# Designs tried in a protein design chat: VH-VL binders against Glycoprotein 24A (csbA). Part 2

Target 1, 102 residues: Glycoprotein 24A (csbA), of Dictyostelium discoideum (Social amoeba) (p16642)
Amino acid sequence: MVDLKITLVNEDGESTISGKGHPLPAPLIFPPIYIFRFTQYQTEGKLWDKNEFQIKSGKIEFDGEEYDIPESKGTWSKDDEENAIDVNLHLFRPPEKFFPKN

## First folded at step 1 (VH-VL)

Design E9 (framework fv_ebrasodebart)
Fold by ESMFold2-Fast, scan of step 1:
Structure E9 (fold): chain C 102 residues (1-102), chain A 119 residues (1-119), chain B 108 residues (1-108)
Amino acid sequence: as target 1 above (102 residues)
Amino acid sequence: QIQLVQSGAEVKKPGASVKVSCKASGYTFTSYGISWVRQAPGQGLEWMGWISAYNGNTNYAQKLQGRVTMTTDTSTSTAYMELRSLRSDDTAVYYCARDYFGEYYFDYWGQGTLVTVSS
Amino acid sequence: QAVLTQPPSVSVSPGQTASITCSGDKLGDKYAYWYQQKPGQSPVLVMYYDSKRPSGIPERFSASNSGNTATLTISGTQAMDEADYYCQAWDSSYDWVVFGGGTKLTVL
C-alpha cells in the first residue's frame, strides 16, 4: 500500500483524490492503460459526481515528487465490494521506484 | 525492434557548442524519457540529465546546469543534447538512453557519439 | 552528493562465482541498478530494481541490496562475462543519478 494524491481538472472544475492506493497490473496491450486502486480515500470537487471524465491537466504526487498529467483521458469506477475507487489513466505510468521499498 | 541511433562524431574547439541527436524507433517515443550519459576516455559513466518526451520536463546534473539544454522533437522521435562553452575535459563519448518517465534506469542505449574538444 | 564505491577489479576463473560490490550510505534504502560494458560498446542493463533481471539476461546473474552494500553475483562465470560493471542508484539528494566507479571483471 502506497500513499497517493491525484489532482485532476476538466471543464467542470478541479477534483482531487487522496489516500492509500496501489497500481493494478497493466493489461498486455498498447498503448498502455494504467489503473490505480484507492482503498482508503477522500475525494473533493464536482468531477467526482461523474463516472467518466476527460482531463486537460492534472498532477500525481507521490513520495514528495509531483508528476504532471498532460492533456489526456481517464475514467473512474467504484468497486463496491472492496469499497475502492479505480482510476484509469491512459498513457501515464507512475515510476515503480516511488512505491515503498520493503 | 527498439533502437536509439545517434549522430556522428564531432571535433570542436574550446568555447564552441555541440548538439548531439538521438533518433528513437520501435516504441512509442512519448511514453518514455531520454537520459544523457557521458564517458571520458578510460573513465566511468557520468549522468548529465533527463528529458521527458511526454511533456518536455527536464532534470540536469548540477555541475552542468547553465551549459546543457535537452530538447525533443516528437514529430521525428528525436532527442537532442546541446552542450555549450566546451572545455577539453568535455571530451567524451556521449550516450542517449531510454528512461521510462524518470525512473532513472536505462534499458536501451544509443551507440554513442564521440565529441573531441581540442585546440 | 553520495558516492558509490566499487572495487576497481575482480578476477575469477571460468565456472567460478564472481561477486562485485557497490557501497554507499544507506544504499539498501534505495534501488540499485547494474550495467555491463564491453570495450568499444554501449552499456547494457543487466539488473534493475535491486534484483530483477531484464529479458535476455542469463539466470546466472543475480543481485541483492541491503544496508550499505549492493552486490552483483555472476555464478558459473564465462569468458563472455568479461567486461566493466557499473552500479547505479538515484535520489533527489544525490543530484539525481549516481554511478559507481566501475569494476573490471577478468575471467582468466
Scores: ipSAE 0.007, ipTM 0.628, lowest interface PAE 8.6, mean pLDDT 81

Design G10 (framework fv_dargistotug)
Fold by ESMFold2-Fast, scan of step 1:
Structure G10 (fold): chain C 102 residues (1-102), chain A 121 residues (1-121), chain B 106 residues (1-106)
Amino acid sequence: as target 1 above (102 residues)
Amino acid sequence: QVQLVQSGSELKKPGASVKVSCKASGYTFTDYAMNWVRQAPGQGLEWMGWINTNTGNPTYAQGFTGRFVFSLDTSVSTAYLQISSLKAEDTAVYYCARVRYSYGYDYFDYWGQGTLVTVSS
Amino acid sequence: DIQLTQSPSFLSASVGDRVTITCRASQGISSYLAWYQQKPGKAPKLLIYAASTLQSGVPSRFSGSGSGTEFTLTISSLQPEDFATYYCQQYNSWPTFGGGTKVEIK
């Protein structure tokens, strides 16, 4: 399992989800929605009290790589069958280094 | 300093082809995607699509598939727009414009000066 | 695709006037909106991106505001060099431009 951490800043301040996870396959539609799946996680901050949120700025840290999140929006959802949480980020310019070129 | 310099105006007959160039300088060509925007006489701006400057893969907006081809020559930091089977309604100024990532669309921070393509009998 | 409607399409004003141009999106685009100035015979010039961020080198009399579906470009004190057509552009999905607003100095 690889380390995955997402830090998000919105009007309510800074919120973080960190633990083990991975990006799901790159989206097939445009504009893209990027899904980061956490299989083990710990959350901090108030952003996680709501399913939908606006993002002023943020950071994705995955397997030692780092990507700054621009102004955007996101949602999150639980997958109880797989004991996982998905963080869905609406990004136009994908973090290309997390996904194979194709 | 950043510059996008386009080729000169073209006058063509219907059915001909044209190839417009856009030469970039002052930055690393492959770090910024190139987008194309068209403006017909007296009309507004119309986005045509973009080309990934790392892979050379183009993406075309609806209405610009088939006759329009985006390509690159990274050795000379130049992007190209080719239009085949020209029609009178292709008469427009064609602009190249860059975005801050090697792929995709965004706001356009620098524009070429434009290339007027006139298609008339 | 997302349609942008600009109003007015034409505006005549005097030097020193406060000018506002509106851009309305057919669906929510957050703050993914840019404004361009185009002078006759010239390429468009980026004025504002992310709805309200002024591009470097652009005079401070230009400002942008709005989010979601309604956006405005304001020129606080119109100058002779501001004679131009102004376009909004969204980049929340495949880019689209507004129809333009032509600003003429009286």
Scores: ipSAE 0.007, ipTM 0.599, lowest interface PAE 10.8, mean pLDDT 87

Design G11 (framework fv_dargistotug)
Fold by ESMFold2-Fast, scan of step 1:
Structure G11 (fold): chain C 102 residues (1-102), chain A 120 residues (1-120), chain B 106 residues (1-106)
Amino acid sequence: as target 1 above (102 residues)
Amino acid sequence: QVQLVQSGSELKKPGASVKVSCKASGYTFTSYAMNWVRQAPGQGLEWMGWINTYTGNPTYAQGFTGRFVFSLDTSVSTAYLQISSLKAEDTAVYYCARTYWDSGYYFDYWGQGTLVTVSS
Amino acid sequence: DIQLTQSPSFLSASVGDRVTITCRASQGISSYLAWYQQKPGKAPKLLIYDASTLQSGVPSRFSGSGSGTEFTLTISSLQPEDFATYYCQQLYSYLTFGGGTKVEIK
């Protein structure tokens, strides 16, 4: 569990989620999606008003490094029992270290 | 027997448009993304972008927005690259190449290339 | 954009030589790097993906190594059919190719 921040730009402008988070094992589906779970988080911007969103561009900050998010789409959902939020990024290829072998 | 077969060479005047096709066979078309790569005469490889064959959404590399359009016809397993307002600098061999999503996005099969020559 | 710098841009070698080509990324790309071979007038051919995994059907004399920002393609004993241009490619953020390394006969 480390500091994790995702900044996304869409037609409504810039939106951000930041807090403590980690990647979840990616499902092996087509099209591919990559899932980031946040606990103890804060959100800003209009993107979070809807469960599905288009992405023009973005950045992810994880473990002291910054990664670009290309034009794509995403979804998010809440897990109320765990007080967590999952952010699903489609067609984004995070570094191997986001999904270490365990 | 995976194959990507591209349309034949094109000779165009500046200002014209061209549409290059890439017909896939031997696999499930929508399980692989399609990439476009340009190579000007005597130059290296330049990635232009890709199109998600399942959703139809294209992504363009910097420098390939505006005049370049990626599209699909899923019913015939074909991807298209359209270039409008052709310039002499667009003279190049254009390749299509497929990418498998789950195994790391490498280009395991390529089309034979389509030479587009733009001259007055 | 992530930039890839290949060195050398060209090299001259003889059959049986050990050939080494280097690819350096402008930022860390983990192991998301592939190597391609292109012969004149032909489409490129995938040799190696995930920095070190040999593509099926590629001769074992080809090998790749590295992670992060420095990567190497090695041909342990150069054969006549290996005279070609070699390109590295990053698959970390968008996609970019290196400038290529032309391997010429000596």
Scores: ipSAE 0.007, ipTM 0.591, lowest interface PAE 8.8, mean pLDDT 84

Design G2 (framework fv_dargistotug)
Fold by ESMFold2-Fast, scan of step 1:
Structure G2 (fold): chain C 102 residues (1-102), chain A 121 residues (1-121), chain B 106 residues (1-106)
Amino acid sequence: as target 1 above (102 residues)
Amino acid sequence: QVQLVQSGSELKKPGASVKVSCKASGYTFTSYAMNWVRQAPGQGLEWMGWINTNTGNPTYAQGFTGRFVFSLDTSVSTAYLQISSLKAEDTAVYYCARGWYYDSSGYFDYWGQGTLVTVSS
Amino acid sequence: DIQLTQSPSFLSASVGDRVTITCRASQGISSYLAWYQQKPGKAPKLLIYAASTLQSGVPSRFSGSGSGTEFTLTISSLQPEDFATYYCQQYNSYPTFGGGTKVEIK
């Protein structure tokens, strides 16, 4: 398990989710939806009160590395079977260091 | 493991047509975009366009519409570049290059060895 | 299209030297910038993507930095095998390449 933190800024201000997690394999669809799965997590801010949100800017911090999130949109969902939360980012271009394809 | 192998050099007369192949191996062909890049003798790299390997839809850069056609045969993991009505100024090394993204061009992590196309009378 | 200007076009350096190559974009491209090495008669090889991420198998003496419109490729201790032409390439829009920098070892 690796440390994972996503900070997102929208019209309501800054929100974060942090804990243990990992990126899921990159999808082969357009527009791409990039999924970060969290286990044992903490959330702050108002963004998490809604399932869908706009993103003005943000940051992904994963295992000591960092990537900026451009203006985009996202959703989050709960995986009841694995007691996990998925954060889904609808990015035009993927964060290359988090989403290997082979 | 990943390889892109291109067809051999071609010597053509003006007005002829040429079809360059690029055979991919060592990865899932339809998970990556295929790009074409041209390099004229002594010149730099020039992006020609890309083809979506899942849909077969090509996108051409300005300057490469009309005589240039990108196609593929997914059953043999091969991409093709066809140039019709060849002109002397088409003389160049043509590279196929794998784009990191499935759904757009991007940076190119693996390249074919290049195919020299020479157009002369 | 987004124009990339590389400087210098040519440089000559000794083994062990620190070499820097600059790439300037005509408009902001965030970190969507890659660097390639091309040796005579060979296809280009990816060195760096996302402005600063080193491709697997590339020696650690290569590093990239920058964001927005100004980017730098650094070779911390030039080796004989580093004789080559280096190209930057943006992918924030339809891909474009810089004009290239030819590196000669003295």
Scores: ipSAE 0.000, ipTM 0.598, lowest interface PAE 12.5, mean pLDDT 85

Design G4 (framework fv_dargistotug)
Fold by ESMFold2-Fast, scan of step 1:
Structure G4 (fold): chain C 102 residues (1-102), chain A 121 residues (1-121), chain B 106 residues (1-106)
Amino acid sequence: as target 1 above (102 residues)
Amino acid sequence: QVQLVQSGSELKKPGASVKVSCKASGYTFTSYAMNWVRQAPGQGLEWMGWINTNTGNPTYAQGFTGRFVFSLDTSVSTAYLQISSLKAEDTAVYYCARDRYDILTGYFDYWGQGTLVTVSS
Amino acid sequence: DIQLTQSPSFLSASVGDRVTITCRASQGISSYLAWYQQKPGKAPKLLIYYASTLQSGVPSRFSGSGSGTEFTLTISSLQPEDFATYYCQQYNSYLTFGGGTKVEIK
């Protein structure tokens, strides 16, 4: 589990999503996308209702360490069955230790 | 210290094939993606695609599917570009260029010196 | 594909001049733009990435600005080694280069 806080920006303004999530393991493909599933989350600021966004700033906390998310782009989708939200980060490769091992 | 060294120039006839190499040194080969860029004589730069050095999975830009093949030999830190059924319009300098993997940004901090491929009868 | 238009396609300048090159994108690319310098017979060299971040080892007379669809590369006090062709390149959606701007001696 990681704690995420991401400030999204587009031509219409800014909004922030924050909450607890975990990375979904997937093979690296181009363009690389890394999916973080939020099971507990909040949104603030201008409504975060756009599918595509640019990340103005972001932070991931994992095991007490904080990591900055560099400027990147992404998309999101909602999983109504599990009341979860998936955030897809493009052109961002999180540290290997974020992913579980067999 | 980082270096990308490409194979020498090639002169080919239409219909032949060519294989260009790009040997990397001075860094961990699998930590950076490898891209291919071509430049026809007197013209600008054209991105052809990239290959994932961890998985060997290539991705081709539109217009470079079919006759163009990207491959790797990670044991010797070398990337390859193969062009089959050569046409006169394939005459160009072909560059390899590396891209950072930890954020895979799409800008290229190191380039090979280029390989001139000339296709003529 | 995102198209990049560079202007001018060529310019003549003297040592000591201030040179400005523009790059316009057909759609928004945020700050995902790089600038390269290419000298005759040589591979391109990265000058700037993220629109305005100077690559390590590149002289401070080079600077970049802009975001969205309009970007500029500026060379203050042009030096003899700066006569070259300059390319912009976007990496917001796959990868495209501008057509290039040749800076030649006046």
Scores: ipSAE 0.007, ipTM 0.596, lowest interface PAE 10.9, mean pLDDT 80

Design G5 (framework fv_dargistotug)
Fold by ESMFold2-Fast, scan of step 1:
Structure G5 (fold): chain C 102 residues (1-102), chain A 119 residues (1-119), chain B 106 residues (1-106)
Amino acid sequence: as target 1 above (102 residues)
Amino acid sequence: QVQLVQSGSELKKPGASVKVSCKASGYTFTSYYMNWVRQAPGQGLEWMGWINTYTGNPTYAQGFTGRFVFSLDTSVSTAYLQISSLKAEDTAVYYCARGYSSGWYFDYWGQGTLVTVSS
Amino acid sequence: DIQLTQSPSFLSASVGDRVTITCRASQDISSYLAWYQQKPGKAPKLLIYAASTLQSGVPSRFSGSGSGTEFTLTISSLQPEDFATYYCQQLNSYPTFGGGTKVEIK
């Protein structure tokens, strides 16, 4: 049962994180950061070996919708209070179906 | 080839208005932020703000609200900077610069537009 | 705003010298720092982004290092075409530039 899946391609190849998750409300900060929270997940690939990464391309699959990730960067971090992992994507273009435009 | 081409120099009197253009080519205009940077004669670089070319929403740095307006014409891949009620202190070279999608850097710059405000 | 302090403001060096320019941030900016070169009468040119990544087409004598609050730009062997003013820029918050370092070749 997977309700959120993010696939990322970088210099090391393809990496994925999939499981139970959802987008968080977009913060009003610069650089723009769009956060996807996972509470139950599995990871594959080398991208997760580092907290910061460059993205050549990718895809977000959530709630029956897909979004193609353009060239960008991201980070991941743990939220120990909620026992969750946040995938933080620095996207110029918001994925509007998940993050309404301001 | 990625290019940002700005309009020519302007000589204006105090109280006038000026509109500087920045025409982009060689890339998808709406996939990158457009930044405006000012450089007064003999001084350093000062970020004025940016405009999100996908949404059309501008963000202004402190000190650049009110008289300064960022706008777009996406049909011709052009960004505009308008300055109203010009003051002598607005004399500067104004640059447009493309913000990479990650926000890490300004990878391409226009050649600059000199705006001179004098009596 | 995050303040960036560059040192030195001015330097004179000979062709072949190793030149180091420092940029200090008033708060942690991770690796969200870029370096630009500006030649007289020209627009700035990106040299380095993400603190240490060399932009395509930039000569390998340029290198960047640092993270957090202290960053350096190094030119390993100064060339005549390197006469310019160099600026650091942070992109962890609303962008700000350092005051610039003018490199004069004697």
Scores: ipSAE 0.008, ipTM 0.607, lowest interface PAE 9.8, mean pLDDT 85

Design G9 (framework fv_dargistotug)
Fold by ESMFold2-Fast, scan of step 1:
Structure G9 (fold): chain C 102 residues (1-102), chain A 117 residues (1-117), chain B 106 residues (1-106)
Amino acid sequence: as target 1 above (102 residues)
Amino acid sequence: QVQLVQSGSELKKPGASVKVSCKASGYTFTSYYMNWVRQAPGQGLEWMGWINTYTGNPTYAQGFTGRFVFSLDTSVSTAYLQISSLKAEDTAVYYCARDWYGYFDYWGQGTLVTVSS
Amino acid sequence: DIQLTQSPSFLSASVGDRVTITCRASQGISSYLAWYQQKPGKAPKLLIYYASTLQSGVPSRFSGSGSGTEFTLTISSLQPEDFATYYCQQLYSYPTFGGGTKVEIK
């Protein structure tokens, strides 16, 4: 399990989720959805009060790499069977840095 | 190095079952889905489905439900493909391939399954 | 499912030739297309992802272009080791492959 942090900015300011997790490959449907799974997490900010949210900008930090999140939207959901939380980002470009090619 | 190593070739009679293994090494097994791809002799590549290595949940392409089962043993970083009630049309090379955002970046060497009387 | 049609299915060429193969999708898939090379008896190898991005370790004579429904793979100066079957693959929905293009020596 590796450190994972997602910071999101919307009209209400900055919200963050951080802890242990990793990106999951996502079925590519329109629009493409990229899933970041947290097995341990802490949240800050108001964005997490709703399951669906708009994103003005943001940043993903995983295993020392960073990815800037463009204007987009996302959802989050809880996986009670695995005791995990998924943050689902509707991005048109994959954050390829998080899956090394070797 | 990332490696996917598959089990050896199988020769089976119609009606038998087969279980192909795909052992992963060199990366965190549960961070990447595993795809299964079939290639009949002289034919092209056919996606069979994938398995979510984190949850164990499989997704099957149309035409690969019922007789085909994807499973895992995460303790040994291994994915399995089981085919029951084998038919002649199941004769093919079966590949496992790691999913990197939908791109198949590393492939097993393939397992030839021959179904003949 | 999204269907991919490759043309031609067979191509005969000589070393040093510029060859282009085409992949057409049954609906728009943006840039979510990859190209694979398969040599006889071997597993496929990823050459190009996201329509035009060259995979690490792949020679620069390979290039991809296109978006939406029309895509091409170009080999600018064919080498002996390039004689293989090439497949396109979409990942805009559940994965599907094109039928393949076999590139043989003339």
Scores: ipSAE 0.009, ipTM 0.611, lowest interface PAE 8.5, mean pLDDT 85

Design R1 (framework fv_tarlatamab_arm2)
Fold by ESMFold2-Fast, scan of step 1:
Parts: sequence; C-alpha cells; structure tokens
Structure R1 (fold): chain C 102 residues (1-102), chain A 122 residues (1-122), chain B 109 residues (1-109)
Amino acid sequence: as target 1 above (102 residues)
Amino acid sequence: EVQLVESGGGLVQPGGSLKLSCAASGFTFSSYAMNWVRQAPGKGLEWVARIRSKANSYATYYADSVKDRFTISRDDSKNTAYLQMNNLKTEDTAVYYCTRHYYDSSGYFDYWGQGTLVTVSS
Amino acid sequence: QTVVTQEPSLTVSPGGTVTLTCGSSTGAVTSGYYPNWVQQKPGQAPRGLIGSTSNKHSGTPARFSGSLLGGKAALTLSGVQPEDEAEYYCLLYYGGAWVFGGGTKLTVL
C-alpha cells in the first residue's frame, strides 16, 4: 500500500482523508465512478454523513502524483468487514494518472 | 479453531433445485463476508457468490454464470451461510466450497470447508 | 468478459526458485485488485496462501512470497520442496466480485 490523500471542498466545508490506500478497478458503467480505498486512515474536517454530496473542487495525492478533482459528486462509505473507507468520485474527466484505460 | 462445514449436495436432474448450507464455528461469523466457490470435475476454481455482513446491508454479488438462478443468504443467529440453487444445469456440476473473507485488507479466503458435491444429470 | 490469466504449468527442481504470474484482461494488475493466491494439493480442499498482494495468511511457509511484477501479480517460491507440487490459483477483485485465474500446475521434478 502507498500514501493516499483526498481533499474535497463543497458548500458545507472541507474534508480530508489520508493514510494508506489505492484505487480500485471500476465497474464498466457510464458515467464513470472512480473508487479510492483507504486502509490505515485518518480524517480531518467534516466527513459528510449523507450518502451523496456535491464537490466544488478537490485534490487526490497518490504515490507522488496529484490530480485536481473537478466539480462533481462523491460519496463516503465505511467497509467494516475490510476496516476501510471508500471514496467514490463521479467524474466526467478520468484521473488517468491513477486508473489505467479500459 | 476455525471450521467451515458444507452440506446439502447430491444428485439432481436438470431444472431441479438444491440448497447448500455452510456451518461456521470458531470465529465471530457475523463480522465476516462469506463466499461460495465451486470446482467442476477436472477443472479450476470458480467464484460463485458472496454475501457481506449486516454492517454492509447483507449486500450480495454473483458470478454471471449463476445470476438469477442462485441466491446466497445467511443466518447469523445460526452461524450459517446458504446457497439456494434453482434451475440447475449440467454445467453446475461441481464440488461447492464455502470460504470466509478476512475482516481487514491483509488477507482473504484463508479458511475453506471440505466441499460438498453437486451432480446435475438426467 | 473479464479473464484472469496464469501460466498453465511450470516445472522446477527441488531447492530451486520459480515465479508464477497472474494477469488481468482489464489492464495492469495493481494492489487495488487485492491479488490472492490459493494452493490446492491433489485430493485436498484449497487453502489460502497470500492475500492483498504480499500479505501471508497464517501458516504460509516463509519460502512463499507475493509481489507485483510487470503489471501482473506474482507468487515466488524460493527453495521449493517436493510437497509444494500443487495447483496454484490467483484471484482478483473487481468491485465486489472475485475472478479466479485458470490455475498453474507446479511440477517439482
């Protein structure tokens, strides 16, 4: 596992989750949903407790690379069985630096 | 000690139904996802179905080959997982294994049962 | 249709080193696929060896190691023993579902 940090900004404020993590292979659906899984993590700011939220801007930092998150939608979910948090991003613009092409 | 014991296999005609059981002991069953994996005679392993814990709303997942015919379920009060198999085909003939999913990302499929044979034949 | 590919068979001498690989039709295998390795000896039920790329299950001998190699998951056996003759399966995670490779039959002389 490598260092992963995601910061999201919306009307409700800023939220950051950081730690060890990696991108997951996404299902073949449109519009694409990109999933980042965190293990061994910590959070700062407001983690929105609703299933879906609007994103005004943000940033992904992964293994020395970074990607700006455009205006989009996202969700946070806990996976208690795997002791993990998933960040699901609904993007029109693919973060190709982290996800290989289909 | 961790144990998984499958039962319910047998001979059935094409179009028939069987329900398999997987009895678990030696761990906190309700915290783990459970899987069914099968192996046709002389062939490799094939993942069939998964059911997550209550914390993940008992979400279920199926291989395309069994969608709409098989249903995975669980009864946490009995430490048992089930696989209901309907509309069986000769291609479903296999030894069916039950296996658990690790709680964390450090490992998966650590413990397996002995398997139960399902034969679909006319 | 997603396909996970392994070498059908490999041969190694006792005491030797061998590496098995596991590839995906969807692209390069990363840690996000949670590569798992399972061993099945003749006439026995499968047993877990490696989960999440390189993390060993309890009871896995020290001679087994997991890694990522050239866009594939890899299982390396160093100092192979006769009892290591078996079928080895990898499986990869696809957002809820798991897919097994076809298996590698490892022959020890």
Scores: ipSAE 0.006, ipTM 0.625, lowest interface PAE 11.9, mean pLDDT 83

Design R10 (framework fv_tarlatamab_arm2)
Fold by ESMFold2-Fast, scan of step 1:
Formats: sequence, C-alpha cells, structure tokens
Structure R10 (fold): chain C 102 residues (1-102), chain A 125 residues (1-125), chain B 109 residues (1-109)
Amino acid sequence: as target 1 above (102 residues)
Amino acid sequence: EVQLVESGGGLVQPGGSLKLSCAASGFTFSSYAMNWVRQAPGKGLEWVARIRSKAYGGTTYYADSVKDRFTISRDDSKNTAYLQMNNLKTEDTAVYYCTRLEYYDSSGYWAFDYWGQGTLVTVSS
Amino acid sequence: QTVVTQEPSLTVSPGGTVTLTCGSSTGAVTSGHYPNWVQQKPGQAPRGLIGDTSNKHSGTPARFSGSLLGGKAALTLSGVQPEDEAEYYCLLYYGGAYVFGGGTKLTVL
C-alpha cells in the first residue's frame, strides 16, 4: 500500500532499506524503541551486515512525509514467520503522524 | 557555578594555525558534549564542531566549512575542550565560543545552555 | 546545505506578545531536530534559552516558551519586557551537525 524508506548513515557510510512497510504502534514506555516493519524490501549498504548499529544521521520517508533521524542507535531483525524485517530505532519524539494510534 | 573560559585566540596569517582552549568548571565536564560556535564581526552565529562525551562514544562532528582543517578534542582529566585550527582563511575571522550540550539519554533533552565569553581569532596579513 | 530561516526583524510593544519562527529548507521542523533558542544582547556572549523544542534553561524567564507551529519551531514571548530586546537565534540538529538560523532582531518599543 504505502512505501517506506529508511536511509541511515553510520561509520561505514550510507545504507538504505526501502519497499513496502509501515511503522508499528508507538511504544508507551521510555526510552522508546520505534519499530518499522518491511514486508517487501531492498537493502543497500554495509549497515545490514550487523544486527546492531550506531546512527550518525538518517531519514525516514513514509506516506509522502519525511523525518530526519538524529544521532541515535538501532537494531534490525528478521521475522522469518512473517517474511519481514523489523528496523528498531531508538528515537526521541519522532513524528506522531507516522505511527498508528495505540 | 558553571563557567566556560575560552583562550588561545589572536592574530594569525592566512595558512597559519591556532589552538583554542575551553576551560570548564562547576559541573561534571566528562558527562557533557562540548561545542565550538563562531561569530564573524557583525554577523550571525555559526556552529563549528561538537565532541560527544566518552560515555556516548566520543564522536566528533564538523561543519562543512571547516572539515579537514579543524579538529575538536577534549581532555577530561583537565576539564578542557580544544579546537585545533589549521590552514586558516580570512573567512575564519570570528569570535569563537565554547558551549556545553546538556543531554539526558533517558529524557532526550538537548540544550546549549551555558556559553563562554569567547576568544577573538583574526586571520589577516 | 541546509538553510535555516528566521524573520530578520520583529517589533513588539512592552507587555505585548510576539512569536519568532524558525524554518528549514529541508522540510518541516520536528522535535527530532531538537530546536534550540539562544539570546544575544549587543556586546555580550550568547545565552541559552530553550532546548529540545520547549525545554527551558534554568535561568530562562517564565514569559518565554518554545513550541512547534506550522512545520516550524517557534519562540513566543508573552508580556515582553524592555530587557528582552536582543537578537534571537534558533538552531536545528541534522544528523550530528547543528545549523543556526540567521537571527531575529527583536525591538521592544
């Protein structure tokens, strides 16, 4: 339905993941970990070679909107049952417009 | 009482070098990110460089205008931040301020709360 | 290169209310840009006022408030005092770097 693209810059350079995806509902506890689920995706860059990463900068593009990712950290994991990948970002106050209501 | 005191400014010729110091007191220096911000005579503020605390990786960041010429560093044992300026240009003429960045990981609060009085760098023949 | 834009000058009467804005060439300003507001009076060093959109520095008078307004960061002064005459700079965070706005000269008449 909607396209989701995340671009991340770390010590290894720029990496991207793009395709069909959506943010999961925002967490209710701080420090929140915001989860972006991709069901169909393409990846580029070296970030995806490791499960944990530091983020110097980045960008989330979803539903025609953009959000600049500040210095932060994240992880990614593969959900083989759902044939999906979760990108888990430690963000502070990302736009509420990206996230479904809990 | 939080204090930041800059020093090391002066007159230098184009192509020359200067090393600025920022002596901090009144807070736990090692817990804060430190920044250099400059202001050319009669102009606005321009962010120059940041160094994070060692607990947050000690990473350094630079404005594009100073990349590859300036190096920010810190010595937590001396409560001092530094800015090494190489290959100085006339457009680097400015008052250089140091400022701390208050950041609480759990709250995500980021603020440039305290600033020093500045040190003047003049790059001229 | 990101350009951060502020009103060059604004005038307000003592006791009045004024809002300064801070916009970005790269898109809407969000809390993820950690908007900061800094005050500078002539011949003085800058002073921190607001960090992280709306979080006041401990010395900041209650009449100052920060917010997001229409895709921009905003600094509002309610009940302006003569001593509030100064230049106000915003700065926004972009993935490790900060970018200052050009500053707003606030005149209190």
Scores: ipSAE 0.000, ipTM 0.557, lowest interface PAE 13.9, mean pLDDT 83

Design R2 (framework fv_tarlatamab_arm2)
Fold by ESMFold2-Fast, scan of step 1:
Structure R2 (fold): chain C 102 residues (1-102), chain A 123 residues (1-123), chain B 109 residues (1-109)
Amino acid sequence: as target 1 above (102 residues)
Amino acid sequence: EVQLVESGGGLVQPGGSLKLSCAASGFTFSGSAMNWVRQAPGKGLEWVARIRSKANSYATYYADSVKDRFTISRDDSKNTAYLQMNNLKTEDTAVYYCTRGYYDFWSGYFDYWGQGTLVTVSS
Amino acid sequence: QTVVTQEPSLTVSPGGTVTLTCGSSTGAVTSGHYPNWVQQKPGQAPRGLIGDTSNKHSGTPARFSGSLLGGKAALTLSGVQPEDEAEYYCLLSYSGAWVFGGGTKLTVL
């Protein structure tokens, strides 16, 4: 069932989102925003009660790959037409395991 | 005029090996993922292997039925994808098709297909 | 492993509308599974029709459309033509690998 799991730690503790999802193509903008789309998911923790958040640390697990999220910030938004949500991570370097450098 | 042309099929005994080639033309081969798909006589399609473009670090993926026996590779300088098949079994008898993926990071479109090459594994 | 299920056969009259579905033993089919649809006529190589749920290949007639419906991928043909008689396969992606459905034989009578 679980293709993608994101665990985030902030001042309120640990929060997760996991389920069916995938990274979207890497952005060509600065500062970079890395987007992970979920179409079937479960959430735990308080982070998801608001759509903008600070990140102290975290982890992305996708397709057997793992990436440690540095101190950063993020947002999430709902795509009603696709029944999906996007988790947008504002990272100054790519999660290289999911977004290979060229 | 996108074309994919498979070659290298033939008759081989169980336990034998064959290497298939897929010659591509009419598009920028180096920017595209490539797949091998097979079809046993009178049966449905079965995905076999995928190799991504250089932009995706030439990542490879395999169906469980062929894992550790088959190796997909590519030579961008020759616009050619390959499927090295080792330790062949009678269940591997099929027409093998080469098909193109899309250019995008997460695209897996199966838009263009070759004519196929027959592999028969028999005594 | 994951089994992808399609209707074995469907029949539709010329000019009619028919919907083929593609379900998974693993759970609901989503856009994250990149549903693809492929057409194959007897004695011919397969032809790509739809990728990434609903994106038509450039050669695909306007009467074909892809969607997600009730936890499954769907291929709808509106105004079916005799030449649409063929086998239709769906493909779903799981952790980088692809899985074909068993195919649907569409008969146009």
Scores: ipSAE 0.000, ipTM 0.553, lowest interface PAE 13.8, mean pLDDT 83

